# VH-VL binders against o60147: the designs that were tried, part 360

Target 1, 175 residues: o60147
Amino acid sequence: MLEKNKYLYIFRHIQTNQVLLSQGNVLKKTALFQLPYPLQKPVAPNGMRPAKLRKDHWVPLLKVEFPNESMFQSVFMQLLNYRKYRSVQPLTSDLLKLPIPVRRRKIMRQEVPNTIADLADILNKEKFPENSVRLQLSDKSDSEYADWPPSVQIDSEEIKLSRGFREKTTVDEAR
Key: E = the ipSAE of ESMFold2; O = the ipSAE of OpenDDE; V2 = 0.75 times the mean of E and O plus 0.25 times the DockQ between their complexes.

## First folded at step 17 (VH-VL)

Design kg20 (framework fv_dargistotug; at its last look DockQ between E and O 0.65; V2 from the best seeds 0.68)
Fold by OpenDDE, look of step 17:
Structure kg20 (fold): chain C 175 residues (1-175), chain A 118 residues (1-118), chain B 106 residues (1-106)
Amino acid sequence: as target 1 above (175 residues)
Amino acid sequence: QVQLVQSGSELKKPGASVKVSCKASGYTFRSYGMNWVRQAPGQGLEWMGWINTYSGEPTYAQGFTGRFVFSLDTSVSTAYLQISSLKAEDTAVYYCARGPYLGYFDYWGQGTLVTVSS
Amino acid sequence: DIQLTQSPSFLSASVGDRVTITCRASQDISSYLAWYQQKPGKAPKLLIYDASTLESGVPSRFSGSGSGTEFTLTISSLQPEDFATYYCQQDYEYPTFGGGTKVEIK
């Protein structure tokens, strides 16, 4: 039986490559609140927080299965923190030379590899049991963005790209 | 086991301030958000907002900006709700509640009654 | 904001009765709905989350169903300890609660 709280889904925006974390296979509107630029309201693909969740604009990047909810929650909160931390860091001189729209796009392009690296870093620090965390990627090559600890088992199968959500299991359909 | 223990009942005059505490135990404090929920006498539940226990960033629901302040002392796994410039309509039971990121609430404090009267 | 409308607001029932409470959302919230039980002078208690998942320790006589905009909480056989007020809560957007349903003794 699917335990929703044990599953982390990470989605990317098909245009901006912005990243959203999801507790479960269906994106909530609140996921948009993860985007680090609340003071500005440009709509994607301008690289900011859209007012509405367009599920068709988001595709799964990866799925992580944790041993339990506690571990999931810990990693989830840390991932949010890592993203926020990056968003408030001073921009490099190279980035400052770019027009704001170009700058934003460039930053957003880094969200996918950064998020993957963050996840690996967090998991490395957590020291979970060996092969206790299952990672499934939409693109297996994305796993190369980081060195993964022994706790992580990378699935050989790639996840199917479903916009806005992952395919519901039989259990999910019964709900 | 998970437990949220709140501070005791408060009786305040209009214009005064109150600070309610919520001490968490039995889990990793920073792994779950802390929510605040208000319930006026005989009324329903109202989500006031939440604080990210990892980053310390508060988010306030509409209607709970200005006079309401969420804060943390992570060293003692405690969340705080401060209400300033108290009004009679602030009379309510205030609950802290653990939950996933802007999700549901699986564990609740016992509630703190704040009574504002002249 | 997402509004949740519970029905009925008040329900009179007897021990052993099958009780059904409805919660309607103003928009599609998928399965992001929780149910709580609150007894007088006590904090709410989580019963169901994600529309149909029973919280640990909650009796199996409680069940939740629904998705999208229509949800139901069912108590298959009402017990004496089940007389309380029940609330639905959505977490698709910023959390909001239904108005509550008070289940009273007939």
Scores: ipSAE 0.754, ipTM 0.896, lowest interface PAE 0.7, mean pLDDT 91
Fold by ESMFold2, look of step 17:
Structure kg20 (fold): chain C 175 residues (1-175), chain A 118 residues (1-118), chain B 106 residues (1-106)
Amino acid sequence: as target 1 above (175 residues)
Amino acid sequence: QVQLVQSGSELKKPGASVKVSCKASGYTFRSYGMNWVRQAPGQGLEWMGWINTYSGEPTYAQGFTGRFVFSLDTSVSTAYLQISSLKAEDTAVYYCARGPYLGYFDYWGQGTLVTVSS
Amino acid sequence: DIQLTQSPSFLSASVGDRVTITCRASQDISSYLAWYQQKPGKAPKLLIYDASTLESGVPSRFSGSGSGTEFTLTISSLQPEDFATYYCQQDYEYPTFGGGTKVEIK
């Protein structure tokens, strides 16, 4: 077949609650470039972005199964754009008054709800076929950050893996 | 069917400029990144960077942050590589290649030979 | 940057032979490795991605294996049309390519 099956994997940082998007069940080093730089001075490449990818610091947040690659690619690129858009917006005056560490923490705490809301917004706009997209969460209560379209089936089973998304069955099917 | 059709070969003198086009068809242009890959005569493949076709934001590999500019015209599903201040060492085949975000490259253009000589 | 070292650089084999090409990464890249075939005067063509997943439309005589730092491309029964140069490419970090393996048919 011309199209490939594709999965969206979303990770959460265990300490900061930052979010990373992945096309594979193991994070790439380049995934770190999804994290925004500070918009305030001093500007540094490692402001809110860790210098090194520590795989033991990133745990599953959610997984989305699309029926084909074209659906995945459309959603993934739009999610990246939402993150970029937020990263270049002026900070509010309330945030700018805070010490840098406090400001960073407040911004990072919003990433989980913001990402989930963005995903749902995209899926509502794309008008995918009913029940064509399967969503699995590590914490099902996180689904409450958004209203989901009929295209989405939320899996009754939570993700139970303590690190990463890799499972022998999933890996065997992907190979 | 997915196709990437590049502009024709170019013969240039040192110091000149060249703009290579890559016209995409058969897929949703904004859903895949566009990469540029260089292959000097008799040499291997070298990733030059990519442009996010959704946002228009380019990323350049080391060594390609000065004279090389990626751009888009999304209305005609076309990506461009512009090389300024051409040097003899720029003589190569330049490929466009689509792929997921910083991933593998599943479709390639036919290549554009740029020859820089006195 | 992640270096990919391919071996051998060159090989000659007969039609029907089993051919194995290796790609060694300078650091752990998980399964983020692709293989390409490039025929003279042509663009590269994707054969395998994610170390072992065969691209649609690629003949089943091609297979990939490996993870971490060592990867192989295998052609189970070499055909005349398999005369080409083969490249590995990692996408764990900003993409880099191996140096290539040229395959000649005896």
Scores: ipSAE 0.626, ipTM 0.842, lowest interface PAE 1.9, mean pLDDT 87
ESMFold2 (binder alone), look of step 17: mean pLDDT 94; pTM 0.954

Design kg21 (framework fv_dargistotug; at its last look DockQ between E and O 0.59; V2 from the best seeds 0.00; counts 0 for: pae E 2.4 > 2)
Fold by OpenDDE, look of step 17:
Structure kg21 (fold): chain C 175 residues (1-175), chain A 118 residues (1-118), chain B 106 residues (1-106)
Amino acid sequence: as target 1 above (175 residues)
Amino acid sequence: QVQLVQSGSELKKPGASVKVSCKASGYTFRSYGMNWVRQAPGQGLEWMGWINTYSGEPTYAQGFTGRFVFSLDTSVSTAYLQISSLKAEDTAVYYCARGPYLSWFDYWGQGTLVTVSS
Amino acid sequence: DIQLTQSPSFLSASVGDRVTITCRASQDISSYLAWYQQKPGKAPKLLIYDASTLESGVPSRFSGSGSGTEFTLTISSLQPEDFATYYCQQDYEYPTFGGGTKVEIK
């Protein structure tokens, strides 16, 4: 059987630190739809959903390899849900004191650690087999944002993906 | 095995409402999005939108806002499409289709013919 | 929205023929294109995704190629069961379908 999606890529915006989930190593425009603050003509640096995908504005945060598609899909959907949940939660008093643009930026800057923590939490709950999930980070220190379950094997090697993602090829490892 | 089973054909009058069901089995319902695709008689396929089966959040394609409502009953792994204020132009086969998040569609329901006629 | 243009709309062929269907996107969609087969009265069936990856259970006579804005579906040797309508679908943006290509018996 040909394996489908089993690789999760998470990207961060180089300025806002917004996070996008990807089912492959090339971001799709649909990934932008994950952003919680949609506006008609927003600019990413302002902490809004951009109208266009600028691939060069996004860098890989981490890569997760799952044993199979089912596990990948489960985690992916849950990550989306966690993100959505946070976006609708009441804001703290401290945040409410800030101008909206500043507030949004501050919230978005927390997306990286929050997403990593979410991933760990989800994986902890899933109770996957030991060392069945491989996690590769662009910055190893980012792994410290969470306690990882035994199912997660953190790769000693950092991911080497660069900005400006290329088109998917027939040998693309993501699918 | 993965299976999507839709409700039967519907014959409605203009102005009426219809609710099509799509029952999923053979996989974790909340792990895949559910898409709706319309196909008018003799015409091509048209993506209507999708519903996030985990959160329940629907997204409608342009042209399918207002009268079209996606919903879920996760307890029975079922997705629903409701069309209100039916028009003759709504006459089509409606498909539910499983797919990864806003990607392609690997499993389809058998389709539900909705005929709107005076 | 991304428009997909299929060509030809209709294709007459014989069993054993090599058939090629083209799908052109209005903009660069990388390799995010799928192909479906639909027979009369039946739901579409996924054949290929990510431009060239063959769906499990699909005969090897089907193949997909292309990237960017031009894609092709090829049936190396048309079989009797292959007479159907074929659709391309992009998933780079919100999903859209091509207009379809009906492969008929010559």
Scores: ipSAE 0.855, ipTM 0.932, lowest interface PAE 0.5, mean pLDDT 91
Fold by ESMFold2, look of step 17:
Structure kg21 (fold): chain C 175 residues (1-175), chain A 118 residues (1-118), chain B 106 residues (1-106)
Amino acid sequence: as target 1 above (175 residues)
Amino acid sequence: QVQLVQSGSELKKPGASVKVSCKASGYTFRSYGMNWVRQAPGQGLEWMGWINTYSGEPTYAQGFTGRFVFSLDTSVSTAYLQISSLKAEDTAVYYCARGPYLSWFDYWGQGTLVTVSS
Amino acid sequence: DIQLTQSPSFLSASVGDRVTITCRASQDISSYLAWYQQKPGKAPKLLIYDASTLESGVPSRFSGSGSGTEFTLTISSLQPEDFATYYCQQDYEYPTFGGGTKVEIK
């Protein structure tokens, strides 16, 4: 069946370093539901969910191009599950010793490396064809958080857009 | 070839329960979420919520958090909608629909008419 | 939540006519809008997603446009099989549907 290329977009929060997964180059409000809810009762060890989506606070982390929707959907759903699994794990004794604000900050700071490692783990297990998946990063050194399978081709060009993944249109768009 | 086949129409009394099945085929079941959409007679479409087919975790739209339960049997690629304490206003066609994570719905079941006679 | 207002609610048109249906969102939803066709007694069928991307197998006479708060579904040359109700749906938040536009063919 004819499939078009599909893209996974991953965003990072400029202040907290929390991570959001997206299937579009502009975040949806429902993306926030990937984050744990605010502390009103015992909560998972991950960071807190913002009350609203501040689009100016989320910047590109990486972009992955898949050759078809089936591959994309498999990876996306698994990555969501990895994030959920991490969010419900018991806290370590070292984390429990910390004041709650400090603990949350430490947990949130691990979201970037953890997400990159989880993505690579999924891609290593999926046995995709060699060079079938193209990875582009905002910071090329972030590739060092994982060992990538032969299926992944890392783009030499870093993502240069500072807010979102969209290219700007020409000045004549209004005509 | 993606296909969603739902169980047949149901005629129920108020206070009873019903369980609608939605059997999926032609794709990797755990790669797409399963959504439930209600359409009352002569009315528009109403999203009831979805179930993450990978984890089994349901999400319910506002107004559907009580008597409505989504579940899965991944061994047979089937999603279920259970409605308890049926009311006359539950009379509707219930659709299952797959789609990307909380997005559009590219394939739909044929619908299951649930009629609740008062 | 996001309300979607479709206009018109109802229209009659002849075979060959250009038909335009509008969907207005209560807030900016970027391009996160889909269009469905539903014939009597049948499930809805996806026509367009991401505002303008045509679903595979959908005739090219269907097109979608818009972003932000205002979106349009266009049927360039109405055919007898296009008699149906058309719904818009946003997926910026939890999905919601417009009220529908019933198209009758004279």
Scores: ipSAE 0.515, ipTM 0.819, lowest interface PAE 2.4, mean pLDDT 87
ESMFold2 (binder alone), look of step 17: mean pLDDT 94; pTM 0.957

Design kg22 (framework fv_dargistotug; at its last look DockQ between E and O 0.64; V2 from the best seeds 0.71)
Fold by OpenDDE, look of step 17:
Structure kg22 (fold): chain C 175 residues (1-175), chain A 118 residues (1-118), chain B 106 residues (1-106)
Amino acid sequence: as target 1 above (175 residues)
Amino acid sequence: QVQLVQSGSELKKPGASVKVSCKASGYTFRSYGMNWVRQAPGQGLEWMGWINTYSGEPTYAQGFTGRFVFSLDTSVSTAYLQISSLKAEDTAVYYCARGPYLSFFDYWGQGTLVTVSS
Amino acid sequence: DIQLTQSPSFLSASVGDRVTITCRASQDISSYLAWYQQKPGKAPKLLIYDASTLESGVPSRFSGSGSGTEFTLTISSLQPEDFATYYCQQDYEYPTFGGGTKVEIK
C-alpha cells in the first residue's frame, strides 16, 4: 500500500511568530484557520487571522518525517488539539493588564516554543520506535525548547529559511 | 481495513429531524477528520463541513449552518449528522468521508438516503 | 470560495478510448486537487490526490496532471468498468467539488 503524507511542516510568521501546521511543504489557505483569533478583517501584524495567505510572510520552522502516515496523522491532530486548548484557556492576570495588541503579541511570541514543546510532549507519549522520527529545524537552537524522546533523531543540517513555500517534490509528493 | 458504515435510509416529513450515524473502523478514529458530503438526486457532490474527531469541534460549510449538527461518540468511533427542521430540499444522499485535516477524502461511507416528503 | 469547473459535463466514449477530463480552478490551488470516481448508487472513490498521485489500488490507466488552475484526469484506455461520473475536488481552501463529468458508453 502506498503511504500517504508522513511529513509535517511547521511554519512561522516572520513578523508575529504565529505558527501554522502543514501537511506538506506548501501551506494551504486552510492552514490559516488554525489561528485562534478569527476576525473578519484581520491583519497578521496585529496578531489576528489574516484573510489571505501571504506566502512571503511564512517561513519554515521545522520539518518532521514520520515512519508512516498513521503516526503522522496522530501527531498532527494532537498538535492541533494542544494549540486549541491553549487558545481557549483563560488569560492570566498579568496578560489582562496589558493592552490588547501587546497582549496578543506576547501570546504569539510563545507560539513557537509552545508548539515545539507540544511536539516533544506528544512524541514522548506516543513512544515511537527509537530514531524513527526525523526532525529538522530551521534553527537548531529551537530544539532546546524541549526534551526529545529517543524516537526523535535531530538532523545536523538546518532547513533553509525562505519566504514562501517549497513546491512539492517527488520526495514530498505523498500526502 | 478502513471502513465507514452509515445508518440506513430515512423517510421523514417536513419539520422533522433525522440523525445519521457513521461508524468507523480499521484505523485510529481520532487521527482523521470526518467530513460530510451531500448529494441531491441527480446532482453533484457538496461538502457540508467536517468535525475534528480529536477535539470534537465542528466546522460547517456555507449553507449548512443552523439546522445541521455534527457530533461524535468517540467511544464507539462514530460520527453523527443531525438535521433538524427538515425540508424537501434536504432530500439527498449523505456521505461521511474520512480525510486528513481539511484535505481529500480517502474513504467513504456507503451513504444514507434521507427523503423528506409530506 | 474556490469554484471548480469541469469539462466536459458529459463525455461519450468507447472501450479502449483515451479519455481526458479537465478541471479548472477559479484561483491557484497549487497541486491540491483530487479526483473521484462515482458509479450509480455507490459512494465516490478516490482516484488521485495532490493532482497526480495515484491512490493505492487504482489502475495505472488513470493519471492526473496539472497545477495552479488547470488540471486533467486521463484514462489512457477506457475499460468497461470506467463508465461513471468523475469529480474533481480542491482542498487548498475549504473543500469544493467540480460539477462532475459523466463518462457514458458511445
Scores: ipSAE 0.856, ipTM 0.931, lowest interface PAE 0.5, mean pLDDT 91
Fold by ESMFold2, look of step 17:
Structure kg22 (fold): chain C 175 residues (1-175), chain A 118 residues (1-118), chain B 106 residues (1-106)
Amino acid sequence: as target 1 above (175 residues)
Amino acid sequence: QVQLVQSGSELKKPGASVKVSCKASGYTFRSYGMNWVRQAPGQGLEWMGWINTYSGEPTYAQGFTGRFVFSLDTSVSTAYLQISSLKAEDTAVYYCARGPYLSFFDYWGQGTLVTVSS
Amino acid sequence: DIQLTQSPSFLSASVGDRVTITCRASQDISSYLAWYQQKPGKAPKLLIYDASTLESGVPSRFSGSGSGTEFTLTISSLQPEDFATYYCQQDYEYPTFGGGTKVEIK
């Protein structure tokens, strides 16, 4: 069997800065299930999860190229678990002092740095070959949320500012 | 070599319960979700849900949110499907299938026939 | 949920024939469509994923195409081992399967 390159695509919500992980360059509707509702405490009916997938609200945050599917799957499943684990942790006393809507906004604002740190932590723990994982960001300064292992090469070019991760063509630009 | 080996056929009476096992080998068990798919006689394939093998969190498709329970024993890389209060309409082949998170199913178990008859 | 309609439901063909099976989705599913082959008494086997990507070890006579709402599986030259039932499956939403297409010998 030939190993295939596998890409992890991470999206950011344009308003809330929530994060979605994707196996493809177009979001699936099921990606929304990655967004947890708060614990058993009452919140608005949809908690922190939007009711519907609005593809125009989600823009590229970063892309990771893995040399094979098994490395991608290991990292992807661990990232999902980090997110779940964080969602069930007790809130800090500072957060508990805030009105619920304000508290939710602050928690969502942390998803970008937390996800990037989680990714780096996983990659630091994994025994991946040097320079085997290529990382491309929409904003290169976001790489500063974490310390990256030797396995990671950070692409010098930022992701193009387009809707989603799909490359636009001349006809696509003209509409 | 990825393999999913399921437990043998079951013959049950209505009202009984059954537990189908699916033992995985040849890959890192926690790196792929485990799905359950039903195929009733004369019918197509029906996704019943999946269990996140890393966290143990199950998700059930609509219509499978009562009598059907997914579980894991990660120490032996095994997933389980338990069906309680069996009905005649539960007669089917039950497949386990692995795949990426809520994706396609690249490897399948051989299937377990559960027959519910008085 | 997303409905997948396969056509034809049944197809009679000879060895060497070119066979085309279609799968139509009730909504845009991008390229999130897989194809499976199932022989009697056996589990389904993945042939194609992401609409057109051939799974490793699958013969090159199998190909997939399409995006959005209409997808096809093509067998360029039918072989004796290809007589089976074929299913499409979407994974844009919680997985659903098409009703199947049985390919029988003529």
Scores: ipSAE 0.623, ipTM 0.840, lowest interface PAE 1.8, mean pLDDT 87
ESMFold2 (binder alone), look of step 17: mean pLDDT 94; pTM 0.959

Design kg23 (framework fv_dargistotug; at its last look DockQ between E and O 0.56; V2 from the best seeds 0.72)
Fold by OpenDDE, look of step 17:
Structure kg23 (fold): chain C 175 residues (1-175), chain A 118 residues (1-118), chain B 106 residues (1-106)
Amino acid sequence: as target 1 above (175 residues)
Amino acid sequence: QVQLVQSGSELKKPGASVKVSCKASGYTFRSYGMNWVRQAPGQGLEWMGWINTYSGEPTYAQGFTGRFVFSLDTSVSTAYLQISSLKAEDTAVYYCARGPYLSHFDYWGQGTLVTVSS
Amino acid sequence: DIQLTQSPSFLSASVGDRVTITCRASQDISSYLAWYQQKPGKAPKLLIYDASTLESGVPSRFSGSGSGTEFTLTISSLQPEDFATYYCQQDYEYPTFGGGTKVEIK
């Protein structure tokens, strides 16, 4: 029997460092809906939600393999929630002093470390079996943004940092 | 096992309101989105939108804004669809359907027929 | 919105026949397409997702193929219980369904 989706890909925007979660290695247009800012001109470089998905603007940040779909879905939904929660929190006085574009850019620069920290926090709370979650990062140093629970096994190999999305493979068939 | 059980058929007059329930069981309710799909008599399937079962945030498809409200009672793993100011054209079977985040739908409720007639 | 066009809308076939249903997307949706079976008075049933992945419990006579804009659902040998309406659905963008293909007894 084929396995259900158990692969989480997280992508970052090459310019803004905005983060998108993906169920599999090919970003969907719906992933853009994760971005907290409404669709307005100009596009992503100015901290806005782009109208179109530009595959060449996104690169893999990390890949997570879960033991099963249930665990994957749980973590995925929680990650979405964590991001949403941050987006609606009151801004600090320091941020409020900045022009909106600058403010947004500053916030977006924190998305990568925040997302990684969120993932670790969620996994810590979930208490999954030891070494049951496999984490592969495009940059190993990014793993330092969080303390990882025993359930997480960090791969020694880095994922290839390539623009666009990988084609569906047999390995990622259960997406 | 995963199961979605919806409330029974409804007969309403134009202008009235209806609230359809969808009770989920056999899985972690907050781990999967809940979608609503409408099917008018003899017609195809139409995605109405979805609700994030974790955050409670609803998203409505075009054409389903205003009179349609998605809500949750997470304490009983139940999703609700409320339709206000019912019109005859609202006559349809309404399905709740579980799915990963804005993806396909792997489990469906049995459907709830809402009939709007004078 | 992404439009899905199914063909044919109606298909008459006999038990044992090989049946192929096509779903065409108005734009590239990669492999984000699902197929459903619906029988009268029943809820749709997921058959295939991600274009070609067979849902658990679905008979192996069902298969899906395609990517980009052209997709097909194939029933290798039609069984009596397979007479139903089939829908494709894309999830690359907000979900939309095809118009459906009713497979009837010849």
Scores: ipSAE 0.847, ipTM 0.925, lowest interface PAE 0.5, mean pLDDT 91
Fold by ESMFold2, look of step 17:
Structure kg23 (fold): chain C 175 residues (1-175), chain A 118 residues (1-118), chain B 106 residues (1-106)
Amino acid sequence: as target 1 above (175 residues)
Amino acid sequence: QVQLVQSGSELKKPGASVKVSCKASGYTFRSYGMNWVRQAPGQGLEWMGWINTYSGEPTYAQGFTGRFVFSLDTSVSTAYLQISSLKAEDTAVYYCARGPYLSHFDYWGQGTLVTVSS
Amino acid sequence: DIQLTQSPSFLSASVGDRVTITCRASQDISSYLAWYQQKPGKAPKLLIYDASTLESGVPSRFSGSGSGTEFTLTISSLQPEDFATYYCQQDYEYPTFGGGTKVEIK
């Protein structure tokens, strides 16, 4: 039987640069449960985890094409686990010196490079065939956050998707 | 090739407990979530929650946050549902169902009938 | 919780008929809807996911359509083995099921 290609879609928040992993090109409401937050109490909507999914706030970061569902599911579940692992690690002394709102913003802004590095780490550990995994980015310079294995073929064309209210908000502007 | 095989029917009295097993084969167990679905006699389907088979972290639907416990034994690719303090209202067929992360359910176990009566 | 309302609850049809079942969501769920077939004494079987994607091994007479709040399962030419109860299920939020549509032979 021929297997259907599967796509991993990774989004970033236009204001906070938080990251969400998706099995489809439209985010589910449950995607928000991927976001780390303090284990004691939910934080404000604009902190670690927003109260609701605002689809106009999430834009493409990258897309990964896998040759089959098995490879996709393995990578997807591992990425979720990497994110959980990072959320329970002790904060550095430099971060602890910062006021809580500033600390939270710095932590969230690391999600893009961390997710890209984690994806590459997983793919380097997996023994996938050469050129079997296609990677497409919205900003090709983001590929520089990691060293990619021979299994990964980086698409020369950046992701072209229409954005929401582009004249009102820049994608890298965050509070 | 994917199979989910559940333990046999159970007859219990109110106040007892039961543990339903769901043994998976034919796929990488940790790559798909395991869901539990209840169907009371003559009724529709009710999602009880799921367990992340990679991390072991369970999530319970509203109404299933007390007496219901999901667990795993990854060494034998098996998921478990334990129900304590059984009530007559717990009489139902309990299905395990695998699926992608919080998604649809592509393969189901054959179901386990749990009957609770005096 | 997102509530799904199936219509009709019950349907009588003949072999060869075109059958249409609807599922209405209480809020916009994009295309995150699946359809299942359940025969008496058996586990549900996935037919369609993501509103319109046919599961591998499912006959092509089954098709799904819709997005947002209104979804349809169509059986283009009903076969004897298609007499069953059909359920929709959304996975935009924590999964919930519709109440079911029982398709019986006329």
Scores: ipSAE 0.689, ipTM 0.849, lowest interface PAE 1.3, mean pLDDT 87
ESMFold2 (binder alone), look of step 17: mean pLDDT 94; pTM 0.956

